# VHH binders against Exosome complex component RRP4 homolog (RRP4): the designs that were tried, part 4

Target 1, 322 residues: Exosome complex component RRP4 homolog (RRP4), of Arabidopsis thaliana (Mouse-ear cress) (q9zvt7)
Amino acid sequence: MVMRKLQLPLSQTQKVRFERAIERLQSLSSSANSDASVIVTDSIPVNHDDAFLKGHGTSEVDGELLATVCGVVERVDKLVYVRTLRARYKPEVGDIVVGRVIEVAQKRWRVELNFNQDGVLMLSSMNMPDGIQRRRTSVDELNMRNIFVEHDVVCAEVRNFQHDGSLQLQARSQKYGKLEKGQLLKVDPYLVKRSKHHFHYVESLGIDLIIGCNGFIWVGEHVEVRDPMAIDDQKDEEMISSSSTGKEQSHIPLETRQTICRIGNAIRVLSNLGFTVTLEVIMETVNLSNSKNIDIHDMLGSEFHVVVAENEAERRRTKRKK

## First folded at step 1 (VHH)

Design B5 (framework vhh_7z1x_3)
Fold by ESMFold2-Fast, scan of step 1:
Structure B5 (fold): chain B 322 residues (1-322), chain A 123 residues (1-123)
Amino acid sequence: as target 1 above (322 residues)
Amino acid sequence: QVQLVETGGGLVQPGGSLRLSCTASGFTFSSYAMNWVRQAPGKGLEWLSGISGSGGSTSYADSVKGRFTISRDNAKNTLYLQMNSLQPDDTAVYFCAKDRGYSLFGTPYFDYWGQGTQVTVSS
């Protein structure tokens, strides 16, 4: 089986190094939930001593499990299947998601979620800007654009599914709501695994990281949730501003902005290589760029992609031995 | 406590029909896709069919397509498998399996299984 293909231009030396890293990753890919690229008729290794389930894109011929579609082999519990590279987000109630507002309607917002249906966030299903839980009034409805406007980035939780399959969202905790002073990144949803923790505060860098189950990832300046005066001051300042848009007029310190860009580029490199995106792997990739003195602008170049692939092969080798 | 209980198995002649039922409790049934899986004697597990939370989407394995029909009654928290034109090769233990998601899009993942019900196709 072959690992995911890289589309970057590589020198001959970089190509040899990259191919060695991929070959090493392939030899280590026999663990549960392993990722491996396959084409039609490729053999998929299975342990016949353990019960396994033939899933999508697989067929059993003469005791051998073969791929019937091109994609990535995944193993989940007893299930072995091939997922096409365009496999979409499969929502679950309780998922933490990040999305972008695409419509402000009466008593609701529509949110783009990287899923075939949009999310719907109701005015009644969110915290008010003043933080007080109360019945929503006609005044609140008239002022919905003061809460979210088109293109705003929001964090919410999947509450339920409507009869048409659309996702009903909720944002009733102060950890949810509008995300400001940062970057939104989009990765393939299969690179994000469901976890107990999707909100991360990297205290050493002053950064908030939200890894959405839908493949939207937020990297921004840390916001202290339990300081009511700081929240009020921030909102007052933004509401008074002139004709510039909120993100364009935001006052993120240069050092913090550089850190956000470095983390964002680390995520982009991991996404390009098809590696699972977790807090640990993101931070390790950031540290690797710093240790090798790679400028932020050069992180998306071929050399750093090769370096990250080499590091991932070593990381998985070390993890297997422990 | 999540519980799945299969019923309706038994002995049937080749060419006959059976309807399996799976009664679910301990979770909001309509919020999750449901699946049927079987295990024949001396063989591994084989996924047969899936149905979305609403029942609006269904999917079938090639080995049973056109012969088996999956359905659900969300008011009764019950999943069904109608099996027609049964063959000796359909002899297996049939399991009801709860999906972790609502839709059949993306990756199937089962977090709970029933105890299974035996289906024997023989004279």
Scores: ipSAE 0.000, ipTM 0.140, lowest interface PAE 18.6, mean pLDDT 75

Design B7 (framework vhh_7z1x_3)
Fold by ESMFold2-Fast, scan of step 1:
Structure B7 (fold): chain B 322 residues (1-322), chain A 125 residues (1-125)
Amino acid sequence: as target 1 above (322 residues)
Amino acid sequence: QVQLVETGGGLVQPGGSLRLSCTASGFTFSSYAMNWVRQAPGKGLEWLSGISGSGGSTSYADSVKGRFTISRDNAKNTLYLQMNSLQPDDTAVYFCARTVEYTVSGTYTYEFDYWGQGTQVTVSS
């Protein structure tokens, strides 16, 4: 299954508002070369009388060639495409990353990281489920699927680089490991800035947000750090024996899922527009959707993209004049 | 308002079969890819299967390939999961989820914007 870029059909009024917002944003930057740079929905000039080939980051809508990603327009012969600026993750030791397990191999898991090489998480470089420090045995190796399986979402830290360029990961803190109840989002890595804090607990909403340096972002139901001495077998038995529909925390409540979806859609809109993704900007975008009475499903529509662009222009203007 | 409602769960014996349904409302169902995701007790979310908006293409996780079949009826705004040869390890809450339309490297991910409340499937004697 292949996911497709969101199409943004803009009315004439929306186009004027959007272009005004983008022009204002560009005037606030020191960049002198705006002709080659595009943001989602920008028209890319082509000679329609000549055959052309649409490439990456472009889509033809109503006879116009539009950018579907933020980047720089490049042309090679008849091929027109958008090269995403800093599209690839540039790993550094100590980076906090979110990834998806793609293979369970001998003594290791291979993790997709939104980088041209995979991450490798060694069985010896993660906390054991029982929390006890010990040598990994053949039994532990045979039971690796009880820890992580294919498609599991995990949080880890970059430890070092291997000769083939793959990233060696570690998960030896209780804050790392499997991410269970939420959404994984993928944004261009250059939209994420390295900071002192990549783990965020939005207490008012009961949501955990992890902004990975590799552009993978996790939005999920808050999980308290587990006591490694807790009896998992007893906990699982109690959960299985319960006939309750609401008392078990085995599913995500509707209100929490709606909140996760609203935050996720805010991140998608920011990504579509090529804006930097931080906790502050995400939450401002969520609050903007609430203040404008935008339903969650309408956030991915044209009007909200225009509103977010206008708000970002005003935010940067106000910050610069302080 | 977008709503996804799963039904068809219940108690079934090992080796048995169940058919899950997900009824969608509040959006143009045929325009979106749909997925089935499950959460076993004490474990994380596991993606199981996806189907394109037209129903022309499907994909499955290795853990369920050959046992589960995803399908949809766009005239009824309904997504289905036919589950055969059920095992105790299939015990989980099953969710349907909508995929957003945006470009991702040709690898599937957990990128969903709406999901249902879930339906409980218990496989035991």
Scores: ipSAE 0.000, ipTM 0.224, lowest interface PAE 15.4, mean pLDDT 74

Design B8 (framework vhh_7z1x_3)
Fold by ESMFold2-Fast, scan of step 1:
Structure B8 (fold): chain B 322 residues (1-322), chain A 125 residues (1-125)
Amino acid sequence: as target 1 above (322 residues)
Amino acid sequence: QVQLVETGGGLVQPGGSLRLSCTASGFTFSSYAMNWVRQAPGKGLEWLSGISGSGGSTSYADSVKGRFTISRDNAKNTLYLQMNSLQPDDTAVYFCAKEYTYEISGDTYSYFDYWGQGTQVTVSS
């Protein structure tokens, strides 16, 4: 619904700590309360001498107009409505996105982007499996399922908008394409700040983190970017070796798998609390879980959510300090 | 002192109905969203339904859509859950929970700041 919900049974002491942290975060917000900003159940001023129309995000109770969603009150003629501040993904050309393939069609893949409209990745707008840049042929079209199939996770860049509002994607750089050996997380797109860095390699941990502008986040085992032909050859050899020895050839060490899970849970906690998701904040949250000796499975519990809220209040206080 | 007290649980046969009530005290009931959450034996918490402070907006988990109806009577400080077409899988302890709402980065978030003690619902085979 209109509000994020945390199913956290807080003890009295945890509740006091959490509410104190949230109050501090709210006070550090640069947004002053304005006549236009409302939360759920806020009264919206209306001229009762004039007819008004109840719009989206409003409800009339006992002659009083109340907000049913958080947002900004907007007035158009006699229509009063609330525009939610939970903006969905608003695509811009050049955005790095992560998505899931939902359809293999003629000369194109349709990609779910956590957005009102799907992305379209054209066969002509991506690198070929053979690594050669060339005109796409009917044979390439017949072999599209060798490149991506339904449910594959892919990384791409927003290239353009189509006439129907769908997003045209491209994946021509070696950093784009199919993502394997990791996990996909979904967060609200407004929690992801656009920056010059959306691909992150945490060398000390051997993981890749891709923070998509659309709120899809990938965390997985690091993959080196090499010559395209050499990469295909190496993949085949590694797959054969792994198949022949099974467990001995596992490329994801236990420590790396644990780190992927810990990072994933850090992202989930930040998302649950409504905090901005950046590499810095994610890693601070991971380090916080380690410093507090919180097991990976306990990160989604009440105590760690409270700890993260307290840490975020202190972090924002420090960044804002004169 | 904030207090939430659930009533209306009990034993019911598959296909039967129950209405749960949650009586609230210690806060301005109409100003806060309320929720129903359940916990089956040996399972985690499952959110079922939420209702805005005014009662104008409701939401439901897929597992209960069409079978359960959430409502509230702000004059009586009481939250309700009407449960129809009950199934053995609905056997659980049912909790009412108060939402505390807050705004971060221009958006509204909530957590459950107070919980009732729960009421047992058992759907016999």
Scores: ipSAE 0.011, ipTM 0.439, lowest interface PAE 9.4, mean pLDDT 78

Design B9 (framework vhh_7z1x_3)
Fold by ESMFold2-Fast, scan of step 1:
Order: C-alpha cells, then structure tokens, then sequence
Structure B9 (fold): chain B 322 residues (1-322), chain A 121 residues (1-121)
C-alpha cells in the first residue's frame, strides 16, 4: 500500500481547534516559530500579478493558495511549494533498518533503504535457511532466491560503509530477515529517533512493530522466533510480557489485518502532522481512534488529524509537567 | 551534457488517455528524482508529479491525483506519465524536470523542451 498525501478540508471549528493545538505545541518547544512555517489550510501569500508555479503541498482554492501539508513554504524563481520538515537518513553503524529487495546478484542482494545509496546484504552476512553457520558454497549462491527475491521486505542492521558509500548490511540474528504478513510504511527519517528499542511486540494485539532508523516502519502479525534477541529485551512499562505464538494460517486473520491497518493509519496521521513516531505515541493514537469510535478508513480524515494534534499537545503538556 | 527529451504528446478527446515519456542522458538517472510540470496556454507553470530516484516514492498535485500515474525505468533512463480521464483543462505543454537530489526537493536544474497535449473534441 502506497501512502498518498491527503488534502485536509477543515471546517471553521476544526481549523480553530487545530490552530490552538499547534499553538500549544509551539509554546512547549524551545524552537521559535518561522513566518515561513505553515499548517494544512494556511493561506500562502503570492503575487497574483506574476505567473507562479504551484508546487508540492499547495492547492489553489477560490483564488487563495493554500497549504495541503505541514511544513515550510519555499520559493524558487516562480515555484511555490511546501517542504515537509525532513532530514535525509544519515546512517550509523548499528542502525536497525527495514528495506525492500531490488536486485538478486552474485553473492549479494541490493536493498532499497530510503537513502541515496542502496544497502548491500551479502550471502555471507545473513542466516542460512537451514540455520547452520558455515562458509557459503556455490550451491548456496544458486539458491539465493529461496532466501530473498525482488520486492521482499527485510529487516537488517547497518554493519559498515563500503568504499562507494553503499551500506553494508548484516542479518545474522533471527530477529533480522524476511518480513511477511504485514504492512510497510514510509515516514520521514527525522521522525524516527535512534533508540535501544526498534523491535516491539504489542502482545495485546498480536502485532510486531519495527521502527527502522531509515524511516521504513513494519507492522505485521507477530512471529515467534527462537532467538531471545528477536524481541526488544527492554519492554515498555505498558507492555505485558508474553510468549504468544504466531498464527500458522496461510493468511492473516481478519481481526489482525484490521489491527495492522489501524496501526498503519495511526502512523500515517502522525507522519502527516510531523510528529515523532514512537511505540508510545503510536499506541496512544490507536487507542484514541478506538475511544472516539473512528472507523479505520475515517482515520485519514480531517477530524482525526485534529483530534491527534489536540491529543499530542496535551500529551506533551502532561509529560513536561512531570 | 544533460539532456531531457519528452515524447508522446498529441491531440486526444475528453475522457481519453495518453502516455508521455522522457528520455534522459548525461547523468546517472537513478540517482535523481524526476518531475512532470505543465504550462497551459496563457498560464503559469504547474507542478504535477514527482518520483524519487529509486521509484519508491511518488507524489501528485491534487488536480491530477487518481488520474495520472508517474513511473520510471532506470534501466532505460526513461520517465513516464500515464494520463487517464483527460479533461479539456489538461491542455498544456508538458515538461520533464530533473531534481537536484534523489528525493523530491522541487528544485529543478534541467528541463526538457516540452511536448504539447491538446484535449479537445
């Protein structure tokens, strides 16, 4: 599923509530407001006497140029657009990343990582399907497609930088490897903070969540693995310890699919609003959607974006008060 | 020398479809985001769609979302725009534009000559 930008038509009352929430968030931060910063539905001043190029994050409504995303208004010659606040992924050794296989080559796979250079996962740097750690043979090379094929989603760790700037990946723990029965989401890398906790098991929902340092996030049906490091060893205080087994069905159960979609939409809303993506914030957003009786498909609508912004302002106020 | 050459424009009836192509040369195509921009008669430039260097990320203007699809073939150094459900107000010269980076920065350093699309009965 590809995440698309949303046009958020806000009613007058929704706009007032949203602006109030953003004002509270700004008052709680140490950063000053920029006069170039906009939120969805803000009017962008333009000289209507001059031809101008309408760019990303802008829409013309009733003679006004409006922002359709949150970010900074930038102008280059005639081009007027809104750039969402983002930073390019800056890889560090030890980063947990999620990526998509784009090529099966000799002794290696190339992986798209939402970065200028591809990741390279060597056959010698991953677990073998038979589970045996040994030198790789020509037979193993012939059977690489039995491990990963093009379009597979994989979890790996950044091991080193190669001379051409590509990222050398490794997947030698059972917590790494192919990710199946779930959804891949892309968020701006600046919304993900480096942490000791990138693998999360939401026991109450039977869901695995992997928040990649590169902005790729995986939400899937829980898979029980034998490696005790397969799940983040430090659990959130909100998490209940469990040894739940993954489903043995060939397909994801409907209830689990709905939960994955709800979590995915929570992440999309947080991304649209430019909020930091953490397990705590994701789960609070999911719980908020349930408490407000918001259907999964309605989560991407204007009302829920306003509700999430209001909730985030209150969450940060409460956290600062502690 | 960087060159971008658009093809595939023409006359089409309302509700019809066209596929535009842009062939790139003189740079490592897969390392840069690419964009489609149009200019209607007597109007300014309008950004339509962008695609990252890898093709993993796409973006669209609201005016074309759901009707147009951007794609690329990095092996052939070619950018595409599939245009469906064309309307008379889609009549414009369509330009291929190269971004400065492999993500959509919306800062263009090279443009093609453009290809004319006319939607009329």
Amino acid sequence: as target 1 above (322 residues)
Amino acid sequence: QVQLVETGGGLVQPGGSLRLSCTASGFTFSSYAMNWVRQAPGKGLEWLSGISGSGGSTSYADSVKGRFTISRDNAKNTLYLQMNSLQPDDTAVYFCAKDLYDWESYEFDYWGQGTQVTVSS
Scores: ipSAE 0.000, ipTM 0.144, lowest interface PAE 21.2, mean pLDDT 75

Design C1 (framework vhh_surovatamig_d1)
Fold by ESMFold2-Fast, scan of step 1:
Structure C1 (fold): chain B 322 residues (1-322), chain A 123 residues (1-123)
Amino acid sequence: as target 1 above (322 residues)
Amino acid sequence: EVQLVESGGGLVQPGGSLRLSCAASGFTFSSYWMSWVRQAPGKGLEWVATIKQDGSEKDYVDSVKGRFTISRDNAKKSLYLQMNSLRAEDTAVYYCARDLEYSGYDFTPLDYRGQGTLVTVSS
């Protein structure tokens, strides 16, 4: 666990600045989502003459029910809580998704996809570790745990819906498969827009970013494509070396780990504020944290959330003004 | 049918200990974050503790930190809450709850809860 659970206590000056930023964002939008929305420290109306249950994102202070997170107030029976936007993933064939393996079963892996049903990746629908595309055998089935085990993070594509509503996944491209040396983040799927490009290489930072249609986002160390060495006809050395001395590092360098955490915290801040998560906005948020000399762990504090909200209001203002 | 059945509640003296259990059925237990929530007499529902699918991450309300320990056994499809150094203020009905989704820092128990188990701390 890299980061503690967020708490957003706003000072009076921070609350004023944050509310001003939100007002600017609302004035720039054609639609307002403010019917039941709250920010940290907002009072939530409750009937004190009747019993009520205080849920997540609420705290009772001096007889008032206050919001402790930004989100939407929901009431279920007598339960009052603040829900961050948690719209469920609505799958489409061709979606690029990131998920976590939850079960190794017979000839298939079950993958958590932020959807009401599990994803199913069949042994027959993925690239083999030996790189050869062929009919799967009983030996391959016995060695499934050498391919993926529980808790592994994988990238795949949605191929079809099964009769029971489960998502059939496919991983038959070098860009799909197991993701290592990074972190998985979850955001509400509606904060991620379907686009033509979900795989991003941030060359300046040496980072791969995969923004899954299902709201799962991967941030990891860049993995380069490995090709066989070209044969030099002039040197009369016709050899194929499948393994030369050159053991790859199994550990992420410290600088890369810090960069991954900074990007991850940028995504968490954007998610907490309910902002659309795109490569552009993520990188602007990272750059903002660097320009303000904010330590990685301080990014999850109140001040940086206010700064990001102010920056997003300014960004949308200048884009509209153009 | 999703079902959560709590047990282990009872009457205990201040400073005593109790272990609560929750038996889950009707869903893939190992795929979900699980939580304990409680409701004290005359108070609202309060979140107590949360545990990640694999048990690697745990979180607690400040008032119980150092006294309560949440754990799970995925093979037995069971959730536990070890309660030590119990205080009168811990008197409540304790509910097992399933978290459907987790968006980073956000935790919200699903509105589905078991029947609850009563814990009374009294001399």
Scores: ipSAE 0.000, ipTM 0.113, lowest interface PAE 18.6, mean pLDDT 73

Design C10 (from C5 with K98T S99H H101E L103Y T104D S105L G106S Y107T I108E A110Y I113L; framework vhh_surovatamig_d1)
Fold by ESMFold2-Fast, scan of step 1:
Structure C10 (fold): chain B 322 residues (1-322), chain A 124 residues (1-124)
Amino acid sequence: as target 1 above (322 residues)
Amino acid sequence: EVQLVESGGGLVQPGGSLRLSCAASGFTFSDYAMSWVRQAPGKGLEWVATISYSGSDTDYVDSVKGRFTISRDNAKKSLYLQMNSLRAEDTAVYYCATHPEYYDLSTEGYFDLRGQGTLVTVSS
């Protein structure tokens, strides 16, 4: 993985520490491959004494190999290709996504997904508030704004592609739907790995974390379900049931709000540094901020970015031995 | 246990009429939209008509519009299909089903709640 450039002002001592951490990280991930950044039309050095194979993102013009996309040059034996660092979200059926409602239309909601086409969630493709599977009526259509309005954050699953390229969504499980009392964060989709576990409950902090395949991440106050293990053990949609929470006020408790902000800032720092966003790494970053007595506001500063980079270099060093 | 029992099928001449009934039990009938689905000999399942849970909205496949009328009696937990101006092409086994969230008019196995069905034969 190539490290993202840090754009914060660094003191001389911070710069030395940061450069040392980055060199260590690159040394641990590097083998014999070139990792030079390129833009479109940049020349890519090749050994013309040996036959070479042009791969993705390259084109040969007048004996010179040129980049056709922006990214990083990688080499495997004779294969030379360019890996895009900011690849757009490439949807797959079954992906769990988080998005923001941008339009309430006839029988459908349009959802922003960090993709070149919007998602479409149809009234017929979700569980009704009464829980009954039935034909949608004119009354249901008139009351769509009681379900979702513009700017609502929703969790859904990719069901299909429509002929115009738009993404058809579905929200037919109790784990999907409107997300309330939290923060939506946006990271580059390549920092999120597709897995069987995208819903996480951090019991010690009372927080729900949803890591969307589209790079949208939700951090919010826990919504209790009858089987708490179902959120972390996402084996079957039918295994998840919802329950109410005993909350009197519309506001999140101050301590919970502070925790949400700290987790959110941990994710922002990881994103700025180009690190893969997983539950493990997020929690280590949160714990690091607490152990160093770093205030929530100071987490986005230069010192904490340097500290996180140093910690990630040490983490990957120990993991490589296993 | 959810049960649906269709009845009222039989032999009828072209241009004739027939009324099908479906008796429901084991669930709250008045909370569900209901459909009639048919299967002609050697062909797949075809959706025919749907009625909303209250009975206020109905929908039909184009080939039966103006000829068939779907209705329900929530007090009796019964669904009906009045078939007028019957044609040879209407010959099929007719099934009563809870309306699915999404439907494909040609897909076998799309309807998860079917009874034994009732045979309608239109022949002279």
Scores: ipSAE 0.000, ipTM 0.095, lowest interface PAE 22.4, mean pLDDT 73

Design C2 (framework vhh_surovatamig_d1)
Fold by ESMFold2-Fast, scan of step 1:
Structure C2 (fold): chain B 322 residues (1-322), chain A 121 residues (1-121)
Amino acid sequence: as target 1 above (322 residues)
Amino acid sequence: EVQLVESGGGLVQPGGSLRLSCAASGFTFSSYWMSWVRQAPGKGLEWVATIKQDGSEKDYVDSVKGRFTISRDNAKKSLYLQMNSLRAEDTAVYYCAKDEWELPEDYFDYRGQGTLVTVSS
């Protein structure tokens, strides 16, 4: 028994529906790569009269060779495999990113960013827990673990590139910093479009959604961001916390945890199908799961993938008719 | 380094019982709420149960209420899930998670492999 990458078995009826949806999506796309590009469960043409070898991203089901990952079909000799065509994250100054702290070092944190090099967040380049911008002291250096520790999820902004190619990060606003009580999801960066809005508050659900330019997406319980200047009208700044403290001492309600899981699974389904991940598309996918009475634990199953593909084909067709 | 190691999964018949364990290290276990989360093969993540730092408060997803019991031993830095009256629908990989509810997304990115529970006749 091993834990393996996700594989979708489709019934004959589900295959027909899925193929129809994909055919519609391809007809709405004038891409030159449509003949070589596959998504999960696509049939890969093979000559069964010639011996062939199954490679990465392929599985043989009922005499058909199917793609188990999204990518481009490649053939080398008799080996047939799917190469995941992922656009690597190409950082730009000002990008909003989500990452995971992997090291607490001297005057800096190292952050995993879904990029070839790590991000570096300097103690001098972050907003302090008190919200006051000042020169960092040796006491601040000794108390870095009170700010971030290994495995913490953080939101930051790309500031610069270091000589060694690592990304210099900054977190000089209360909207940045530690992300708590939620899920971190990883998608291919090419599925995330640079936007004017990367921070989203879904008020009706009490959920914060941060879509990082690096393909890291955060879904969590809403945290109220306070303006330090609004609190600064009081003269006892040493006693007044101007930093977001979060709801650390409060349990996340069951309904909120279920909502976070449903949103997370919607993102995973979109990622599996190679569809663009935006607030609009995520919420449409969540609503679709509710409308079809798909339980949270069934969302990554075959039926919901087919339903999402059918919905995306209809959505794109409708936009073209307007 | 935060480390969570799940164990106790296995094959069991419907109506049977299993007890899952999670060994925690690299953080102050007694200071955090802890949770169990599961993922059926090819399905999404589902939160199952949570427990307060001192064990005084517990919450469960409706489908397991009355059947599952979450508990913890702060001296041993361990979290447990007693699963009774198991159903085929409970078949999943079970993960132990900190209060911050960080779950593995990709095989490469997970902190532990979880423990597999298979309910089958």
Scores: ipSAE 0.000, ipTM 0.288, lowest interface PAE 17.8, mean pLDDT 75

Design C3 (from C1 with R98T L100S G104Y Y105E F107L T108Y P109Y L110F Y112S; framework vhh_surovatamig_d1)
Fold by ESMFold2-Fast, scan of step 1:
Structure C3 (fold): chain B 322 residues (1-322), chain A 123 residues (1-123)
Amino acid sequence: as target 1 above (322 residues)
Amino acid sequence: EVQLVESGGGLVQPGGSLRLSCAASGFTFSSYWMSWVRQAPGKGLEWVATIKQDGSEKDYVDSVKGRFTISRDNAKKSLYLQMNSLRAEDTAVYYCATDSEYSYEDLYYFDSRGQGTLVTVSS
């Protein structure tokens, strides 16, 4: 449930409101998904008169179903199981991921992915700065640090598994590559669902949001993706590239930085409460903070966590409209 | 002109066997590491197996270890994949590809991506 990670002081009024929100969330839970948080030895409610199937993270003792791991209780029909709070990212080919470069090696970069193995991005598996598909040369290898260096945040796709267990990544589209001018956030991977849309441009705010399947989320200033195939004059492209490499990085405007921080804090609150992180829920949480006149600094406080829980109960109620 | 031509695919029942072949031309086959990669319907490319220039080192993805055997014949400029105990999950188009000693080369630089050989495991 909500509260498994929340260790905030609540006033009596806040506690009553929070408990009402939790009760509403529980009443809206179907037998398919109950989202109740448990620790080892907690009793899991089951109907004694109905047959139920014991799943992972559960054990039956003296007629009661007990949790054997810390996590979230889920129900699918008659199956009851606990999804562990230690659930790591479970990679699948085609996953969109965000990671941090930890090593620049020979013709490859090693990328930290919030997984027990690192990702490997080969020089041969990325889009070249000039946009031309070709065999990589020794000159390209010598210039790898002009592409990515240690601590850079990158977006890539899982292509396959290597025989040593590491994940082979690819970045052969202009939407992949280095991420600049923003924040990297880490949430439990189970809060991120695989979907067709992991790249989001919030046009009204000028913000790019990338929700990685590995639980790494990027929030940054919008960057226009340039299509080199749409450019007739390659000389103009070279001139622009030269200009870009010669310029110092521009500052993010204060208003944009504040927006990035507000979105980041919305994600942190959702993560603390154990709620699924999607574009819709993130933006609703951001709008809620604005409508309640909550300062960015105060979003991680008790009041806003209570407000978000209340709002999530109402959101799920309207979605379950009969 | 580098050419890689795969063959040997087909329909086979679960538990069956198939042997894939790849005929190489246009480059010094004996100087390259070689790999088999596959693409299941609706999924991305998956590396399957790699073999060193002289055949002294071989590696496999965990899901096929003990079932698949990669081999090569440098005199015939041919790469092979012996597939035993086939499973429905092995259904894919299989491609052969060149590789470097350190996997530095693009796995698909010299491939026959437009061809491949289809393996369907179904009853």
Scores: ipSAE 0.000, ipTM 0.096, lowest interface PAE 23.0, mean pLDDT 74

